# Ledger of designs, part 17: miniprotein binders against q56419

Target 1, 326 residues: q56419
Amino acid sequence: MEGRTLEEVQEEVFKRHGVLVPKKELEDLAKALEEAGLLLTEKVEARLKEEEEKLKRERPMRLAGLSYPEGEREARAFLEAFRASYPGEGEEARVLLMPHLEPSRVPEVYGAALAALEKTPPPERIYLVGVAHRPLKEKAAALPVPFQTPFGPALPDLPALQALDALLPFELFNTPLAFREEHSLELPLFFLKGRFPEARVLPLLVARRSPELGEALKVVLRDFPGLLVLAVDLSHVGPRFGDTPLTRTLAEEARRRDLGFLERLAEGEPEAALAFLGANPTRIDGVEVVASLLPLLRERKGKVLAHRLDLEAPTLSAVGAGTLVL

## First folded at step 11 (miniprotein)

Design vc3
Fold by ESMFold2, fold request of step 12:
Structure vc3 (fold): chain B 326 residues (1-326), chain A 120 residues (1-120)
Amino acid sequence: as target 1 above (326 residues)
Amino acid sequence: SAEELAKELEELLKKIEELLRKIIELAEKGKFDEAIERVDYFIDLLEYLIEKLKELVKNPLTKLLAEMIEELARAILELVFEVKDLLKQGRTEDAIEEIEEILKAIKLILEMVKKIAELA
């Protein structure tokens, strides 16, 4: 890696491939090509290691100035504008489902989440459960460090995180790099931290269904009460996601799947919500989170506050987002 | 023919080089969304290059050379995904550093393709 001499790199390339070609010029080019390939891979690995070391201390903002304002005053005005985009009243939430889609695409859906938070007593901690968009080493992961926001750092609840880790059959703190660019935590956290500046956070990601996570969280929540937030999007349809071009029929199916899923969750029937999706033909990305958290969702009745299937004209595709309180 | 294919690949690699230089220009101007669009196009062109390299294989020598190019191109693909992330973060200097390394690798691939054309 860093600090290796040119001679050491050349020796490794030759030893790895040992390839000789008929002409000297061609041999020199082939050796240079092999060396460049090896060096580029090492450069990528070195950068990732550097980023991983930083993530052991804090998770910086990645979307400030892109998805939300960087400055605190502007960020608070941004929150108020989003709240205003939803004219309705919220309800107290013990569990909140909210999106992680780009906020400007579904402002009233985030506004509905803010309305629910207005009715919710400030929690000591927030269990923020997002969807891993990069592979995890295990079914789920957490990152026990401060997450930076325009409202100050969202501090980790280390005792609750340690209690959770102790109950799982796998290492909870397993894939720091998966958090580096994870918008499913960063975007909801902006809204949550802005509303609950004193709450600590358990930043959690789910990659694959983990029934053990739900059972462990049920135990941890009794000893460490707080707000459970499912930061998930709904249907993903259209060519961007491997479908034929978006049609009215496909959009109608996506809306029906989104709303049917949310309504069954609102009835306290998460198993029925998952069964309603069948093979999940519209690719609702919340299914792994819901399937993991069944013990926390059963028999909790609530209300769907907002939904939108947002159309992406350039890609002829759409993504669904909703707000649900339980 | 193999000569026609090698010339097609040379033109593709020159287009790729020009595209990478445009990405640097856009990043320096702070036009990150436009730069990212060009990175996506670069990815498509590089995937096309990898597929077309299979058509250069006529004998064990050209097979070996095509495989070396493919291995480097796949390493470039890994690095270019990181370039896209750096551009999303607005990290101009870091992105340009990685693009310059990719440019060096693209130039090596171009020289190898030219040599393969001479052997055909």
Scores: ipSAE 0.111, ipTM 0.630, lowest interface PAE 4.2, mean pLDDT 86
Fold by OpenDDE base, fold request of step 12:
Structure vc3 (fold): chain B 326 residues (1-326), chain A 120 residues (1-120)
Amino acid sequence: as target 1 above (326 residues)
Amino acid sequence: SAEELAKELEELLKKIEELLRKIIELAEKGKFDEAIERVDYFIDLLEYLIEKLKELVKNPLTKLLAEMIEELARAILELVFEVKDLLKQGRTEDAIEEIEEILKAIKLILEMVKKIAELA
């Protein structure tokens, strides 16, 4: 009860029920619980502070040895195998939409991204825009530090990041802890760094649609040209996401929405792509990213290279992934 | 009955204690993946405990005591996420230190649950 002391409640119980609550024993125990709670909170705060201080220097790999190999030689073989999983040829990309799903689930989709990167001249910098799966203080954030990869650190483009920050109505360098485990950047970055080892990176996260971000990036890209990468997944359907187990009907609807979204983006109609989703009942992950980047996606025509709706059998759920070049 | 529920919760808390000890053992053996799986199971059990504690509320005193347990349980959950991260990093000693503090907190919860049962 908000605002009542143990003593007040003990007195009330005695008055109403005639039960003499052992005051001292309960008081001592209550105090011990409170003290324990404070101690644990202090420990959490200390850990978070330590992690935040580390993130001022670098972002270490979190998925090395799990989602991709830690060693460079093995990592190169991994890239080659993923490229081999896509039998087609890529196209030159100015904008690349690619997944951030666990690579083993959609190898050919990542392979299609690699195929596109093979046809893309090495950029000076990569604008890597992921999805924030943790809350951000602002609509978007950046982490201006090296990101570790098996191919060496992906170095930040500090001048371009500073130029972007200066054009935003909020502090871009917010919520560093949101980056510590964010796979939407780490997984795509593995492939990007492997293909373009000398490219600088702007690691960006979007939590909520920010039209300001797209407008600012449009200006920054004039002075700081580079490859724009949207690291987004598509539909999320099934029990993990609040639906019934995957059925043919649900899978067909997810595919329809994924492809309809990607096709409209490929036609240079990002507003039409968003409108097509409506309430987004299949929970396309990339909506807030695309909504933030509208000025950069308008009138850009391209091609859908790959799509997959991948079943997670243990949960009877599925996630859509796609590769689009613009 | 409140007494039956309290016994169930006591058994659950004992299982949680055993699980935490197993996590320590696995971490000491360098079996981090197995330890992390057990941490996830611990989270599930603790969340279940929090929901079941609400059923023990029979009067204003038991309500207050249950709220105190919930507050501590939430603090445990926050720290457990950090333990999981430490295990992923192979920081065994740091992870074990935090788990030992969680074990102390779980013991306090067990004592309080017993008291709630006596007062229900």
Scores: ipSAE 0.527, ipTM 0.876, lowest interface PAE 0.7, mean pLDDT 91
Fold by ESMFold2, fold request of step 12:
Structure vc3 (fold): chain B 326 residues (1-326), chain A 120 residues (1-120)
Amino acid sequence: as target 1 above (326 residues)
Amino acid sequence: SAEELAKELEELLKKIEELLRKIIELAEKGKFDEAIERVDYFIDLLEYLIEKLKELVKNPLTKLLAEMIEELARAILELVFEVKDLLKQGRTEDAIEEIEEILKAIKLILEMVKKIAELA
């Protein structure tokens, strides 16, 4: 559409389709839409420029006081309360799947992750792979800066991030604004940083499945060993996600799909886990991350430690969360 | 069909309007945490709208119009983070002013969606 005007496109539609298009109304509405967009952009443009420059240096806490306490003392107590919500013992993880859902909704699922971390030797670095909730310019992205937490900054592993970037056929660091409010990294990071305060982090987002990412990470992990964390949620069902109101049948189906997905991953069969979901009718958001990371998940057997399909009564919706060690 | 999709999008946009008015109501009552939760719901619905607009594209004109809607919707998404900050600070009047501007933009998007459906 480069360089074309509304008049040229409108005329083309009439010539090709014979549809009478009200020229004046269309032009007036398009102008109103453009002006509204310009006005809104003016209100936030300076802020966006400032936020992007700030994100080149650090990523601040966005959820302190909302999802977890801002103060360090309260944050440590919060962490311990979550561990206590899961009475079982964990297992050592080389790969950990954990949620990014609001922690207070699934305390035992985060507690299970903490139990697994108790059994896991402190890693030098953590490969934290979340789900992009805002558009990325590429299939995946990273932000090579410190992420602030109540426990101090989570420092980036710059050598590992640069090695990863060098292996990819796309620019890894070109969407910093996508990280500004990305909870799929911030919420799991709170728990990971609280347990492994000395570990460096590779904060990664996946928007669309990338086989290249998985192959590159397999290479980078050989030279830069560490803990791989898939920070993903499972089923998303109900009106909050554009569905009809949640029914008992839909909830049962969502739980069945969540558990079937996790079970197949636990058997070291990530391709079978993806195939089980088909068109992904319950919108498990872990799919794109798993599909990207197949080389790292194959033949790794493990155990599902916890699962919960959490009901949100005000929106008649539900989100699934699980903890899996491989 | 195109008529079914247009009706779906209209219903979505009307739900979005209801949600924005509920956010205003909650903010006026000082129920800021509840208002913020509904802002997150608004974000999810708006992102769903953007994805569904791809299904409405049938020719170069509907593509251009859908892209204009997407640009405006992206601007709205950027503004909503400021709305959340204002609500967290208890700055009710400032938050409502911004939400009302978003409402005006949502109404324009609704009118354009109707027009795109007519062009099919």
Scores: ipSAE 0.144, ipTM 0.661, lowest interface PAE 3.9, mean pLDDT 86
Fold by ESMFold2, fold request of step 12:
Structure vc3 (fold): chain B 326 residues (1-326), chain A 120 residues (1-120)
Amino acid sequence: as target 1 above (326 residues)
Amino acid sequence: SAEELAKELEELLKKIEELLRKIIELAEKGKFDEAIERVDYFIDLLEYLIEKLKELVKNPLTKLLAEMIEELARAILELVFEVKDLLKQGRTEDAIEEIEEILKAIKLILEMVKKIAELA
C-alpha cells in the first residue's frame, strides 16, 4: 500500500473534472507546505521537549489571572465569593461530581460543590478525574507531580498513583504534555485545594472509557481511601459543537438530558444513566468518565445540588454544568 | 461534497487570518487579557479546522493535500499555546513574532484550500 503523488492527484482531477492545474504551481505549493511544516515541526519539537521536561517536575498554573486570581489573598476571597453564590447547604460527599467549565459562567454550581466540601471531613487524598481534551497515548493517564495553585502546590499521592499504575494493563504516566493546558483538572483543583489544603491529589484524565481504570481504582481505594471527584461538564449544544443555532427546544432537551443523567447517578444507577443518554445527542462529556468508574458509582445514592445550562455568547452555544453528591 | 467543504474551509481560514491580525493589534496596545481571549477563540477555530480536514482526507482525490494541511495545522496549534504564554508574560514582541510565523503558515493553507476548491 502506498500514498499518491501530487502528479497522480493532478492527473486524476483532470480526468474527473477536465481541469488541468499547472504541475509547477502544485509542486511549488506542496514544497512550501513541506518546508513550513518541517520548520514548524523542528520549532514545535524543541518547545515540546522543554515543556515536557518542566512537566516532569511540576505543573504550573495556566489560568491564574484569567479564570481565578494568582495571589493567595485574592484567591481566598474569590473562593468565598463562590461559596456565597450558593446559599444552600451541602451534604457529605464520598463522591463529588463537579464541573470544569469556566467558573464565572456557573458560579452557583461551583458554590454548591464548596457547600458539599464544607460537610465533608478533610480527606487524606483526592482522586481527581477529569476529561482529556488532548489525545492520550492510552485510555487514561496521570501526572505524578505537584500542581501549582494560589494556595500552594497540590502534592501528588505517589504511593497511591504507583499502586494504580501497577494494576493497569498500560503505563499510567503516559502523556505528560496532555496535562499542559488541561483545565478539567486545574479549575476544579483550585476549589478543592482551597478547601482541603493538606490533601494529596491523584490527577487523572480519561480520554476513552476504561473499565480497567474503575476496577483498579476500586482496589486502590481500599488501601488509600479518599474523596473521588468527577470533574466533568454536561451537555454541549449549539453551533460550536456542530448543531444548528441554539433554540429553546434544543436548550430544553439539553437540560432534560443533563438532569436525567444526574438523577439516575443519584439513584446509584450509573448504567441506567448511560443508557438514558443513548447515542448522547447533546454530547454530555462526563460519559467516558462515568463509564470508566462504574464499579465506584453503583448503588451509591445521593443528591443533585445544582445545575445550569450556560450560554456562550460568542458562539451562540451552551454548556451544561452540575453538582452531584454521592 | 469536497468542493463545498473546501469553500467552507476557505471562509474559516479568512476568519482565522482576521482574528490573528486582531490579536496582534491587541497585543501592541497592551490589551493582553483581550488578546488572550482571542487566542482561545483562535484555538477553537483551529481545532474545528483540523476536524473538518478529516472529511477531505476521506476523499481520495484530495487525501494527499489534506494530510499535508492537517500536519501543518497541528503544528500551528502547538505553537499557539506558546503565544498564549508569551502574552500572559507581557512579552509582546516575542508573541507577535510567533503570530507572524503562524500567519505565514495560515496563508499557505488558505492557498492550498483555494486550489482544492478549484479542483474539486
Scores: ipSAE 0.088, ipTM 0.585, lowest interface PAE 4.7, mean pLDDT 86

Design vc3
Fold by OpenDDE base, fold request of step 12:
Structure vc3 (fold): chain B 326 residues (1-326), chain A 120 residues (1-120)
Amino acid sequence: as target 1 above (326 residues)
Amino acid sequence: SAEELAKELEELLKKIEELLRKIIELAEKGKFDEAIERVDYFIDLLEYLIEKLKELVKNPLTKLLAEMIEELARAILELVFEVKDLLKQGRTEDAIEEIEEILKAIKLILEMVKKIAELA
């Protein structure tokens, strides 16, 4: 307790209000609450320690059976259904921007990503850059362990990860617990592993813009070529995010910002894309990732394959998702 | 009134206790998805409880006691996220053990809320 003891407060209450607080019973109860709090904290610490030790070996699936099937056969059928939801053809990707939203909300957007992957030669490695929804110790982090999927483990590219770490001014291998439940990596990785079973992966999280990351990756990509994947969502609007309920006007603004952002990226103008958003009033999720990867996005021309603003009806809120190939 | 608010909080805490027991039952039956859904609802109720506890503060004593309840409620919140993770892993026994400890803590909160009502 920061400040006054229970005894001091009891004396003050007695002096001011003439109320005799039954000291012993209240003291015993207060002590019991404190002891209970300590016990629960110790339990949390023990669990976190156990999970951290496991994450030194592998990152298990956390969304299997919830967001995608656990079984390989069912998972393949899932991929096929998502691909079928997008009627178009893809293009070869050197850079792929795709969502990390719950797949069932935006199936055609994931379908567009799969269509692009069909036209992409199998990479040796995938640089998978997600969004940290938990705090990181540094601006970015990596987890250099196998990520479990229904298609088998996605194995890390340790040489490329080490090369990246050596070029960064901070320790890349930080905050392993931030990866344990991070859906921004798990969900896109399902689709990527399903399409490219032999590709190594560099699972990266960005918490805040790191220009150093983009410059380092530009160097690493010369010696360790691969597919760059930005796993990012777009606008987040409505009450869940601090806005009024979704209106036609708000939805149009969200779409305008999403598409304006993606189109400028497709033109090879990532700085213009960021500038277009300004203060980012519709809360495009991928801003910090794009800001970190500017050197890799400049002068690359591409195409927007899909976009959706998906309504979450229970909260009258919406999230934007898109697929971009560069 | 403080008494009416305390009654509301007592009813909420009883609902939370029932919910925790239901989560245990669902976990024992292997209904993990349903259990996780109930855990999410538990989190919402607990967050609501924390906000409502602030309204019980009328004097330095009730403030101190409310702060103690809030500290325990936050510890419960941290542990319940770990419970959710255990359920996702199918670690039923471990999840139930932690839920039982949370249930004990909720009972202590209930007793303290009753005491605050008597002192207001």
Scores: ipSAE 0.532, ipTM 0.876, lowest interface PAE 0.7, mean pLDDT 91
Fold by OpenDDE base, look of step 11:
Structure vc3 (fold): chain B 326 residues (1-326), chain A 120 residues (1-120)
Amino acid sequence: as target 1 above (326 residues)
Amino acid sequence: SAEELAKELEELLKKIEELLRKIIELAEKGKFDEAIERVDYFIDLLEYLIEKLKELVKNPLTKLLAEMIEELARAILELVFEVKDLLKQGRTEDAIEEIEEILKAIKLILEMVKKIAELA
């Protein structure tokens, strides 16, 4: 509450609008919300404080044993199986767009990413840009700690992260708790670390479009060259996302939006890709990431390697996933 | 309209309540992976709720009430991560206890959303 009591607001509403808000019922509800909030907050605060202190040292695996194997041997077999699911050959990537969807849903799309990585010389560092599914304090954030994987820890590139922070008008190292469960980094990182075990990582999250991030990264990449990875999903359609159940028409529209977006990116026209989406009626996940990275995507030509619109049958919803190299 | 949005939010909250009950049921059956999937879906729905609550802001009173709901919703989001961890550990009783607390909080949010709709 920005310093105003319910009583003060009720008085103001009465003075301005002549509406007497039923005080007692609102007061009782407000009190119940506050009490519930306090009870939950006390438990949460103690835990959050502990988790935040842990995140100063490392980011543990959260999806090991669920989305991918925890054991290194099994994890290597997992990578090989995913690579095998894509029958094509990859191309060298300077920029890789890949999904962060549950791997089992779109194996061939991850397989295409692995195929591209096979043709890519081992980078010194990977700029891994994911989508913040949690609120960030700033438009973007980074977590400058090791990320655990079945292949060992992915170590941060601290010099490059510091250089990036110095060029941003906001503190880059914000909202560490947003990284705790963020799958948009963890899932891609599994594949990236498995392929490039010696690469350092810059784990970045974007919550809102930040042109400043793209400009800063463009400068940093000159002194700290590396692979740029956009870990983004595409269309989100169906009841889980506020639509009717998936129909042929809705699926065709989602695919049209996904492919039209990816194709324009492949042509080196990221502004045209964003303009093509307009109001983004199929809810392409990666819009804010792409909008933030425009300076890095302009004039880069590439190829769409894979696309899938994957049906989640229990909810009659679908999510688009794609792999693009630039 | 504010009334239409309130109805949408009420439907969403009912879906969230049903989902929480389903998570309990799955946990009781030892179907922890399926329960965790539903927890992730719960997170998505709750985040969507938080964003839609912002659209209910029409005056200082509805703003204050929406902010109070948002604060509680954010606390629930943090508790849900604990639920997820408890389910991964097979700590079913502890997970269910936390979900029951979340369910009480969701009911309070529903009552408040209904009240906001009456005041808008």
Scores: ipSAE 0.300, ipTM 0.770, lowest interface PAE 1.4, mean pLDDT 89

